# VHH binders against Interferon-induced very large GTPase 1 (GVINP1): the designs that were tried, part 3

Target 1, 242 residues: Interferon-induced very large GTPase 1 (GVINP1), of Homo sapiens (Human) (q7z2y8r1479to1720)
Amino acid sequence: DKRLFVLSILGLQSSGKSTVLNALFGLQFTVSAGKCTQGAYMQLLKVEETFTEELGFDFVLAVDTEGLRAPEHSNKSKDRDNELVTFVIGLANLTLINIFGENPSEMQDILQIVVQAFLRMKQVKIFPSCLFVHQNVGEATATDQTMDGRRRLEQKLDEMAAIAAEQEQCLDVTCFSDVIRFDVNTHVYYFAHLWDGNPPMAPPNPRYSHNVQQLKSRILMTATQESRGNIMKISDVKSRVQ
Key: E = the ipSAE of ESMFold2; O = the ipSAE of OpenDDE; V2 = 0.75 times the mean of E and O plus 0.25 times the DockQ between their complexes.

## First folded at step 1 (VHH)

Design d9 (framework vhh_7d4b_2; at its last look DockQ between E and O 0.01; V2 from the best seeds 0.00; counts 0 for: pae O 10.2 > 2, unsure alone 63.2 < 65, placed apart)
Fold by ESMFold2-Fast, scan of step 1:
Structure d9 (fold): chain B 242 residues (1-242), chain A 123 residues (1-123)
Amino acid sequence: as target 1 above (242 residues)
Amino acid sequence: QVQLVESGGGVVQPGRSLRLSCAASGSIFSTYAMGWYRQAPGKQRELVASISGSGGSTNYADSVKGRFTISRDNSKNTMYLQMNSLKPEDTAVYYCAAGEQWLTSDYYGMDYWGQGTQVTVSS
């Protein structure tokens, strides 16, 4: 049975998460692809044989989701989004949470859904890893802006965790780090605009390429660390997805 | 940092062959995946062919399958694209790209790019 690393990506509709996923992996040597649940699409990628022993896994299962709906006050879309997010977080070794732009209300909605899902995972003793990718941030390389962004994100995550814990009567949870292993200084990546202008005439932004390289390195390190403790096999995924 | 320099471009008649070379300078490791991209005027850059760091895995765009062959010589830090049966539709600036990629993939987000070499197929 072959070893598998599961990577999921979540984001609001029009958040550019497919752009990040394509920049990381593209579509080559896909063994299988398809819809597994409403709004979730999977593709199985073969790891080049020269890396399988070093990484500790043979395949990557990339789980892409249709974008979560833009923040509106629809109960139906919220219930659907909760189910989708719970599924993909529960399946993954690592979940990328893609946030687009700098709107606090959009951040509020996705963080609420994500924190609730991680809290549910904690209750059933599943501890996936997560990384936040904040795209389309002005001056993403400016220290003051990224520090302010990190502080705001941490405050919002802690607020959402406290609220969710009160609702679920989890007395041992007071902040987000009580829910999942998370460090705002190392688990959040800020990306500038992908293009210096409007495609197709605009060239790629050089800083975006550097940020992609840093994210690739972090994903690789996380995958290697996870493979040492929690290696999943393809047969395990088939039983969970079906 | 890695620098990439393309060579081998030129003007050629339909049905002829050209071989492009991409020489890497600075630090390049066998884990760096490499690829050839091309861009015609007014169009997005598209993947032509890619090759894994070991050379064990290759990928080709449907439009060039059977005509183009990508290869690499890691001892010389050089990657090649052998282009056979060239068509006017192959006219474009060809770019060499490199990225640290542990999966064999489309390599859309390559980290390093050459300046490009012009290939013109005309009669």
Scores: ipSAE 0.000, ipTM 0.225, lowest interface PAE 11.2, mean pLDDT 69
Fold by OpenDDE, look of step 2:
Structure d9 (fold): chain B 242 residues (1-242), chain A 123 residues (1-123)
Amino acid sequence: as target 1 above (242 residues)
Amino acid sequence: QVQLVESGGGVVQPGRSLRLSCAASGSIFSTYAMGWYRQAPGKQRELVASISGSGGSTNYADSVKGRFTISRDNSKNTMYLQMNSLKPEDTAVYYCAAGEQWLTSDYYGMDYWGQGTQVTVSS
């Protein structure tokens, strides 16, 4: 029964989720234009034997997910998204929440679903970790803009937490940090564009690569920390999927 | 691949309005960020307006802000540009553009382009 670290990613459709996963671990999730990931795709990565002791796990399970849809979609679609998000968050040790751009409406959509799911996990005493990846952040990520962005995100998360708390009748939740361990200063990563210029003709953006490396380091750190606690076994994953 | 076809261009007097449409082929229209660009004779192509896949986010050039409105109907795979209070300086070929939302923005080029439609504002 091998030790498993489960990493998942969530986000709206066409937000670059698969690309992020691919870049992080050299994975081969489909990133083709015009096609959306359906459901959840999983790749099992074997950790080299030389690192298993240091990391504390034997495998990484990377979970790519179908893009979440905007509220304009049918109620059925919304329910499906909720189920998917709940499943993915419940399965994972760490979930990457991928946000593209600064559209308040889009952000609200994903945050509402995600926060609700985390609240549900809390209620059943599941305490996963999360990191936010905020993409399409221009070079003008001056310290000030980043600070403002973080403030806005935190505020929105808190709002969503309050709403979710009311809906779930959780009186002890007033902010997002009450739902899950979260620090807006350390749990949010801002990503530049993948390409420097027009994608078909542009070279890769070195900043993107740097961002990926930073995120990867954080993920591994988190994974190591998690392994020191309640490390998931392959058998546990099977049970959760059922 | 996405094919884009513009329509609605023409000749109008200053102060009048035009509505451009861009019909996109293919499925999953909502995954594409869209935009209108224009190129006047002897000038570089410039962004006029952009809109996110969901339509929830829009951006405008300063020169058209308050006069132009970009919108989209994902059920019809169509993007629109309502141009009000047209000025002679708005004369240009207007191009529809699209790109995967996570790959492109108003700061970067688009992946797909229409053939363009001529807009002429003259007295």
Scores: ipSAE 0.008, ipTM 0.243, lowest interface PAE 10.2, mean pLDDT 85
Fold by ESMFold2, look of step 2:
Structure d9 (fold): chain B 242 residues (1-242), chain A 123 residues (1-123)
Amino acid sequence: as target 1 above (242 residues)
Amino acid sequence: QVQLVESGGGVVQPGRSLRLSCAASGSIFSTYAMGWYRQAPGKQRELVASISGSGGSTNYADSVKGRFTISRDNSKNTMYLQMNSLKPEDTAVYYCAAGEQWLTSDYYGMDYWGQGTQVTVSS
């Protein structure tokens, strides 16, 4: 049977998730049926046979969610987003958490949902990997990947972990690194603006291309590590999801 | 490390042909999938055509099928795009790209990009 590496990307609605996937792999996603349904879009990508032994998998499943909505009065929407995030994180070998721009309220919305989902995975002994992608930040931040930005993200993740631990009554969780394996210096990637100037007159931003190459290298390294101990056959993934 | 240089762009009349070339430097050219992308003013960059490292597999955007032909000569480390029956909508900057070949799907992740060559179809 064939082995599958599952890569997912999560983020708020309209946060540029498909742009990241297109920049990484040149993907074009097909849309699921149903205009009144919120869900996930999936594409199966075949690995070249000469590389399958070295990498340890035969296919990549790329998953792009429709986006998470900002919190509001509707409990139905919140429950649906939590179910989707839990499903996607539980299925994925590696999840990219996409944060667009520097809006604090939008950052908190996605972080809250994601941290709670990872805590639920820990409680059932599932330990998926994650990387954070922070898009559309200033050129200095993207170039230097400043310590201040990393420190602020880590502090926010720790805050969300403490809140989630209180809600789930997990006394042994005090910071985000207690929830999953995480190092803010190696698990956070900053992306500059895609264009150097304003489209349509601007060429591609060279810093953005460099950011993409750094992320591609980390994804491949993670996928290789996962293949040695955690990659499932496609048939096993289907059974697990049902 | 791969370096890519495009050539062969220019201004032509509708219905005419152009041939783009992309010269690659580096000892690992034949291990890379390559492709041509284009970007018209105000639009996002799109894949035009791609070719596997061996040259045995090709893929084309629907808008250019039957008119454009991608090929490569690994002995010269050069990829080509023969563009026949050019139309005004083919006007764009054309980029050569190359990436490590580990996926066989319709799209390849591209690690290296050229500076681009302008193709203008008018008059």
Scores: ipSAE 0.013, ipTM 0.302, lowest interface PAE 8.3, mean pLDDT 71
ESMFold2 (binder alone), look of step 2: mean pLDDT 79; pTM 0.820

Design e1 (framework vhh_8emy_2)
Fold by ESMFold2-Fast, scan of step 1:
Structure e1 (fold): chain B 242 residues (1-242), chain A 122 residues (1-122)
Amino acid sequence: as target 1 above (242 residues)
Amino acid sequence: QVQLQESGGGLVQPGSSLRLSCAASGFTFSSYAMHWVRQAPGKGPEWVSSISGSGGSTNYATSVKGRFSISRDNPSKTLYLQMNSLRPEDSAVYYCAKDYSSGWYEGEFDYRGQGTQVTVSS
């Protein structure tokens, strides 16, 4: 029975996430791929044998969602999204929450569903690990622009956590960090364009490349910590997804 | 099946304006970033502009910034490029391209259309 690290990715679109996964891990061996449930796509990737001892796992199972935003905000679509998010987060050793673009209202919908899912998981003593990846933010003219962005995200997360906690009658929850281990300075990554300059074939943006390496380091650190504790076996995942 | 159909090109004089359109079908238009790419005879393809799936974010090549404006109408599944103050160096076949994702950070295109010719000459 081989050791498995499960990485889940939530967000609007699957294709971009696969490119990010390739950039993060440099993984070269796909063993299998396909849909595991409505709205989710799984890809099983084999870790090169020279690295399995160091990392503590043999395979990475990447779970990607087709998207969480419904074309129209209906109760039925929200129930489907909540079930998908709960499934994906519950399966994962680490969940990446992809937020795209500069439109706050699109971000709000995804964050609301995610915060609600984390709060419900806290009630059953499940404490998943998560990282926020904010992609395609405009070029920051000053370092304090990203600091302001982090503060605003934290405020929004805290507001949603407080509202959700009131609805669920959780008196011990007043901010997002009470729901899940969260530090806005270390759990949020801001990515500008992949390409520096104009042509898509130009060299990758150096700042983007640096942020990819930072995110990769965090993911690998989480994977290493998990593998020394409660890493899943492939047989465990088959049992859970059925 | 993904299909992209460009239109609106033509022969114009320097300083003129043109609006290009791209009609998309075969995919959930609002879920993908879209791009305009151009190719002049004897040159490789040059990226011109990008727009996110929601339309909330746009970017432009330095050579066209301030003169061109990209936009989209998601209900009608149409992408636009408004080109103002056209110059002879803007002469090229303009292609509409679909990104692999909602973000253009991929640097690659999943699909592109057949193109529309823009010629700027006196």
Scores: ipSAE 0.000, ipTM 0.110, lowest interface PAE 18.3, mean pLDDT 67

Design e10 (framework vhh_8emy_2)
Fold by ESMFold2-Fast, scan of step 1:
Structure e10 (fold): chain B 242 residues (1-242), chain A 123 residues (1-123)
Amino acid sequence: as target 1 above (242 residues)
Amino acid sequence: QVQLQESGGGLVQPGSSLRLSCAASGFTFSEYAMHWVRQAPGKGPEWVSSISGSGGYTNYATSVKGRFSISRDNPSKTLYLQMNSLRPEDSAVYYCAKDHYGDYEWGQYFDLRGQGTQVTVSS
């Protein structure tokens, strides 16, 4: 039985989730890929043998979600998104929350669903890890700009956590860091534009590659630390996804 | 119709060099990023390298960084992969793939890959 690290990514349909996943993992050592449930797609990646003992796992299962907050699904969309998010977070050792930042209202809705899911997980003593990836940020490397962005995100997450806690009558929750282990200074990654201007006339932005390497390093560090006690076995995932 | 045709593979000894080519047609070549992907017998596909439409930006898998060099000639609509210091582990069928404006959707690589060219590194 092989050891498996499960990485999930959540975000809006057009937020560049597939770009991030490809930049992190590409097609390197892909063993299998396919649809596992409505709205979720899995790709199994083999870890190089020289790193398996160091990392503590043999494979990475990357789970991408599509169609979150689809406008055409009305009341059914909310129930579907809630089920999908709960499934994806529950399956994952680490969840990436991909933010495009272009639609504050849609961002708020996704954050609310995600925070509520994490709070539900906390109640059953499951403490998932998460990282936020903010895409298409022109000042991604400017400290002052990213500090302002981090401050606003933390404020919004704290607001959503307080609302969810009140709704669920969780007396010990006043901010997002009470729900899961979260530090806005180290758990939020800002990605520059993929291109320095408009393709094909503009050159690509080398800062994007740098941002990818920083996130990849953090993911690997997280993966080598405790992950809900144990790393999942492939047989465990097969039984859960059929 | 998008057409991609790889060539330049062959049987070489460890430490040798090979240059792979990919001839593209059916789209405006300079407007798309291009990728090299390889698949060894009994293994899944592995991303090797990418290059932007302008040629100004390149990325490499860690397993080939420092040994392989990706380039393109937009006037001739040709993508290249210069492979130096080849190792037995580099043996695979090499495919080229078209991307769309740097939105690197991994699922699209399978649909847009060419027929491939075999590289065997063996003594």
Scores: ipSAE 0.000, ipTM 0.103, lowest interface PAE 18.8, mean pLDDT 68

Design e2 (framework vhh_8emy_2)
Fold by ESMFold2-Fast, scan of step 1:
Structure e2 (fold): chain B 242 residues (1-242), chain A 123 residues (1-123)
Amino acid sequence: as target 1 above (242 residues)
Amino acid sequence: QVQLQESGGGLVQPGSSLRLSCAASGFTFSSYGMHWVRQAPGKGPEWVSSISGSGGSTNYATSVKGRFSISRDNPSKTLYLQMNSLRPEDSAVYYCAREGSYYDILTGYYDYRGQGTQVTVSS
């Protein structure tokens, strides 16, 4: 009877808890202890009763993956990573794709796995929602650098989609937006990592706060749309995890 | 209550190896992912490596992949970083950090860190 919104987080850096999730929903949720299942760390957050009608769900299941290995290093490791990514994307109402740092090699590795998984979902006519979150990007948070970053990300995603489509013989896929609905201007967020190590922590970055508010609005809109159209029950999640 | 204490830093020559340790107390160590983060003078902090609570999953920054190895001993509540083929650009204060129960939006995925241990790679 309880309604569940599933939020998955994918990235090369493993995390059992999300900075973004806590910042967006902190005061509306009671956080429970997490569990790890098939390499995915799952944490159930109970929505405070006064907010359940407004949000349209009773619980949030936050799903975080343990770190992904580079695909080129092992066929066995790549198969496990592909299975894990496919599992968490298939389970989620919304997937956050976390890209940590400014390294193009790390971006290419995670993007390859993610694009392959979304392509497989498209083949079975499942169209999950996704948002890209860049962490610890330094100067790339400046407007001009962020615009250049978005352009390059779109080019890389289109390149990965074309390669994946060729490998899977999908003639109707030529760019990433053919795989999943994607707008580089509204589905990509940049966050600086400003840890100086001494309390109090570094002063808030004004652009960072703005991006968090925009991400919060997007997540809430997606959650509301999913809740009214097609949202999972807790019993449905148990059957998929078992 | 929560304490993280790094040790093992020092002055070494390029190409040398060094092993860092982090002693944890005040929490159930095996229930938390752990991270190594470094900061060089005049630069922001850089994430180096992470390990899951069970030790089953590890991740590395591209700059250290293949040279560094993270591990943990849950019974002794100790985190390790084995650093091989050290380079001058590896010189930094290295911090042990706990994966947070509430993540600070300004500090990424950590809720506690130690005071750090200095690593200097110089001829």
Scores: ipSAE 0.000, ipTM 0.130, lowest interface PAE 15.6, mean pLDDT 67

Design e3 (framework vhh_8emy_2)
Fold by ESMFold2-Fast, scan of step 1:
Structure e3 (fold): chain B 242 residues (1-242), chain A 124 residues (1-124)
Amino acid sequence: as target 1 above (242 residues)
Amino acid sequence: QVQLQESGGGLVQPGSSLRLSCAASGFTFDDYAMHWVRQAPGKGPEWVSSISWNSGSINYATSVKGRFSISRDNPSKTLYLQMNSLRPEDSAVYYCAKDISPYYYDSSGYFDYRGQGTQVTVSS
């Protein structure tokens, strides 16, 4: 039986997460693709044999969501988004939280849902890892914002964790790293203007092709390290989705 | 095999201090949050204190806050509980518990492994 790595991508509708999936895995052979539940889609991708030894898995199951709209919806829509996020995180070895642009209010909304979902998963003993991918930030801010952005993200995550813990009456949680293993210095990636144009119609700007390969390598290496010991077999997926 | 060995308990007078130790082996100690749990006769287990893998987060039950201090020494794979101003209500068997997953902790009472325990009796 072959080793499977489950990668989930979460983001708001404008986050560009499907473009990230295509950029990271467009050169891999897709074995299977389909809808696993309303709002979630799966693609099974085969890792090239030459890299399976280094990565420690044979296949990647990529899970994408339709996008989150919680702030604009009624309580019913928030419950639906929370259920979808909980399902997607619960299925994953690693969850990529995709942030597009520099809108702090949209970031706070997704962080609230994500932190609550991770806290709930912690309570039922599911321990996925997470990475934050901050895309399409201004070039002038990319270098200076690495430290500023990381500190602000850590502060927001800690605040959201404290609020969620109080609501769930979980006295053992004081910061986000108590919810999931997280280091803002190693689990957040900032990319300025990752690519230009519409990817389906035109290739990325040549200058950004190298950046895409670097992003892919970093994410896959980090994913391997963060998920070590949590690799599942393909036969296990049938049991989980049934 | 996971092993936890508690020590340091005993019979003491109210107002006394005791330091409990827990020696851990059989797992990567510095990857896991650790807990102290106590159980008095005829009562269920009561969570006392928790410390994260890197000592970055520490929490206490309301009944012991300000009197007890939890700490860990990762190089020696040892967990400690410093108990000050002991009261008769603190009398219990104290257990060292390993969290079920690395890098976080849970006060729900579901633990991967629990040690043999060390008896603390506070009486006049």
Scores: ipSAE 0.000, ipTM 0.129, lowest interface PAE 17.4, mean pLDDT 67

Design e4 (framework vhh_8emy_2)
Fold by ESMFold2-Fast, scan of step 1:
Structure e4 (fold): chain B 242 residues (1-242), chain A 121 residues (1-121)
Amino acid sequence: as target 1 above (242 residues)
Amino acid sequence: QVQLQESGGGLVQPGSSLRLSCAASGFTFSDYWMHWVRQAPGKGPEWVSSISSSGSTINYATSVKGRFSISRDNPSKTLYLQMNSLRPEDSAVYYCARGDEYSYGYFEDYRGQGTQVTVSS
């Protein structure tokens, strides 16, 4: 049975998620792609045989959540999004939380669901990894905005963790780093505009490519570490998907 | 702590000139590309100009080329923007920004608090 590393991508805006996914994996490495559950799609990528022993896994399963694109209209829709997020996080060795735009307020409910899911997993001794990827539409290149963004994100995550802990009566949890291993300086990646100036005449921003390579490197490091302690078999995916 | 402090903004009439300055501290100024970026009310940020660490490579946005000149003084850790033939469309908050060693154009690591330039009567 082959070894599988599962990477899940959560986010409200699918166009931003597609850009990150394509930058990290490309189309050439896909063995198969398809629907894994309502609102989620997967791409199975084969690891080159020369690297499987070094990395400790044979395939990467990338799961994208398209169902989170639109604002929720009813309790039924919200329940399905909660189920989708819980399933995707539970399936994954690593979850990328994709924030698109200057203001994460539209993502606040999703972040709360994510924090709640991680807290519940902590109670059963499951410690999934996560990384935050912030794609800015407006002042994307501003470092004071990026630094303020990191502080605001950390503050919001800490607030959500405290609220979730109170609801679950977990008084040993006071901040997000008590829920999972998290450092806002190393687990959050801010992506500047892809283009310098006004597209389509603007040149590509080379720092965008550098940030992609940094994120890719972190994902591979996490995958290598996870493969030694918590790797999934392909047969496990079949039982969890559909 | 890294700090960038802009100055030199103000209210001027069309056709006037202004020189903006940016005082840098908390890092080795001569190791970094530096940028000027502006943002008008209700608009997104617009890249204006970039200068390499040595000052040998300089780039300008097409909207300001021939009217603006970027320069730097590494010993005094100061970045400048000389703005000539100012137009109402140049009205914006102007930000000094630090670049990565491989960055150019609109990219930045750190940005100052900005200085307001208003071109009107």
Scores: ipSAE 0.000, ipTM 0.100, lowest interface PAE 18.3, mean pLDDT 67

Design e5 (framework vhh_8emy_2)
Fold by ESMFold2-Fast, scan of step 1:
Structure e5 (fold): chain B 242 residues (1-242), chain A 125 residues (1-125)
Amino acid sequence: as target 1 above (242 residues)
Amino acid sequence: QVQLQESGGGLVQPGSSLRLSCAASGFTFSSYAMHWVRQAPGKGPEWVSSISTSGGSTNYATSVKGRFSISRDNPSKTLYLQMNSLRPEDSAVYYCTTDLEYYGSGTYWEPFDYRGQGTQVTVSS
């Protein structure tokens, strides 16, 4: 049985999730046709033989969602998003939470849905990892400034985790790191303007190529670390999806 | 309806301590996370510290971690910031807020709806 790494991507509608997939999948993967199940688009990718030893897995199952609803949408839409997110996170070894630009008003809703889903997974002894990816952000020139952003995100996650834990009667959860393995200093990545203002007819911008390589390297490094601790077999995925 | 009133600032020597207070009214204080933000002349606003609704979780900017301590008293509807080992670079107007806009790089955010008038801290001489 071959080793399978399941990578899920979550984000609001228009969050640029396809940019992450394209950045990740190029030279190291052979892409197969995708299939949509329960609102999730699934694509199996074969790791090139030269990289299977380094990465620790033979295949990647990429799971992309259609996009989460904005906070102002109906309660029925919000319930559907919760079900989809729970399903997608439940499949994944690593979940990428994609945040596009500087839309802080919508961040609260996506974080609430994500934290609730991770807490539900914890209750059934499923511990997926997560990584936050900020795209199309003004370039941070100082480490301290980037660190302050990370600490603000951690504060929001901790607050939402405490509220969710109280609602679910999980007395052993007081912060987000109690829900999943999370370090705001190592699990949050900021990338400037990958596709902002780059028209389809314009020649490639070398700075965009550099940012794409940085993003890919970070994601693959994180995936490699996670694959050493919790790798699934293809047969395991069939059982879980059924 | 929402009102925030900061106090406790002043002129102090490097190495001194100050305790800032923020008195809240017009909203259910215990239902909101609270934050301290500062702004020095000619600089953008800088997030300093945050505290959860119950006070069980706190976070600090890298520049103040280990020196500042945030706390709250929900019955009295008051937020505090204990500042120790003050440095000249801590000089700023300090504001409390119930809402912290997140901006991806962590440095800049739009003015928040519920901000107090601020209290001036000057570390000099």
Scores: ipSAE 0.000, ipTM 0.119, lowest interface PAE 19.2, mean pLDDT 66

Design e6 (framework vhh_8emy_2)
Fold by ESMFold2-Fast, scan of step 1:
Structure e6 (fold): chain B 242 residues (1-242), chain A 124 residues (1-124)
Amino acid sequence: as target 1 above (242 residues)
Amino acid sequence: QVQLQESGGGLVQPGSSLRLSCAASGFTFSNYAMHWVRQAPGKGPEWVSSISGSGGSTNYATSVKGRFSISRDNPSKTLYLQMNSLRPEDSAVYYCAKSEYDFLTGYHDAFDIRGQGTQVTVSS
């Protein structure tokens, strides 16, 4: 039975998460790809044999969502998004949360759904890891602006955690770090630019390239750490999907 | 510092076979996926085949699938392309290329590092 690392990526529609996923895995040799549930797309890729013992897994299953919908008046849309997010996070060893731009209402909506899902997982003693990918589109990627962004994100996560905890009656939760292992200084990655075109035909942007390499390194470090505990077998995934 | 040197091209008749080689230096060969790219006169470059750093995974363009085989010898730092059942449409300069995109380091460069190339001509 082969060892499987499950990586999920979440984001709003048009958040650029497909670009990030393609940059991470576009030229990797995908063994299989397809839809696993309403709104989720899976890609199975094989880890090079020379690295399987070092990393502790043989395959990566990348799970991408079709994108969470923009805020609507419909409660049905919100329920669908909550169910999809909970399912996807529940499968994953690591979840990438892709945030695009600085629209507070859109950011708050995705953070609310994500925090509620993590809090529900905590109640059943499942502690998935997460990384935030913040697409910081703008002229300046100054250190001061990046630090301000991290503080703002942490404040919003803490706020959403407190609200979710009140709704779920979890009196021991007051901030996001009470929900999952999280450090805003090491679990958040900022992207200054996107690709100039569609990979692999477009030349890479040097700054985007650097950020992708850093994110990929962190994903592998996290995957190696997770392999000491929570790694799945391919047979486990078949059981959970059925 | 990175150097790629292709060899093995020539003039052959349709249906013939050729084996191309690429000698690499200036980087840790086994850490990088390697590629073959070809370019015919007056046309843009066309990706032909890729192989992972370990050699465990390979991929091929539809136009060459079943006819070409990519392989590598990491101790000798050499990449190979075995070309069988050659067709006139395979005539091109063949380049080996190093990508910065790998499972561990991860970013593809649209095959920006190439050697001098080796000419393959398939004609009577």
Scores: ipSAE 0.000, ipTM 0.143, lowest interface PAE 14.7, mean pLDDT 67

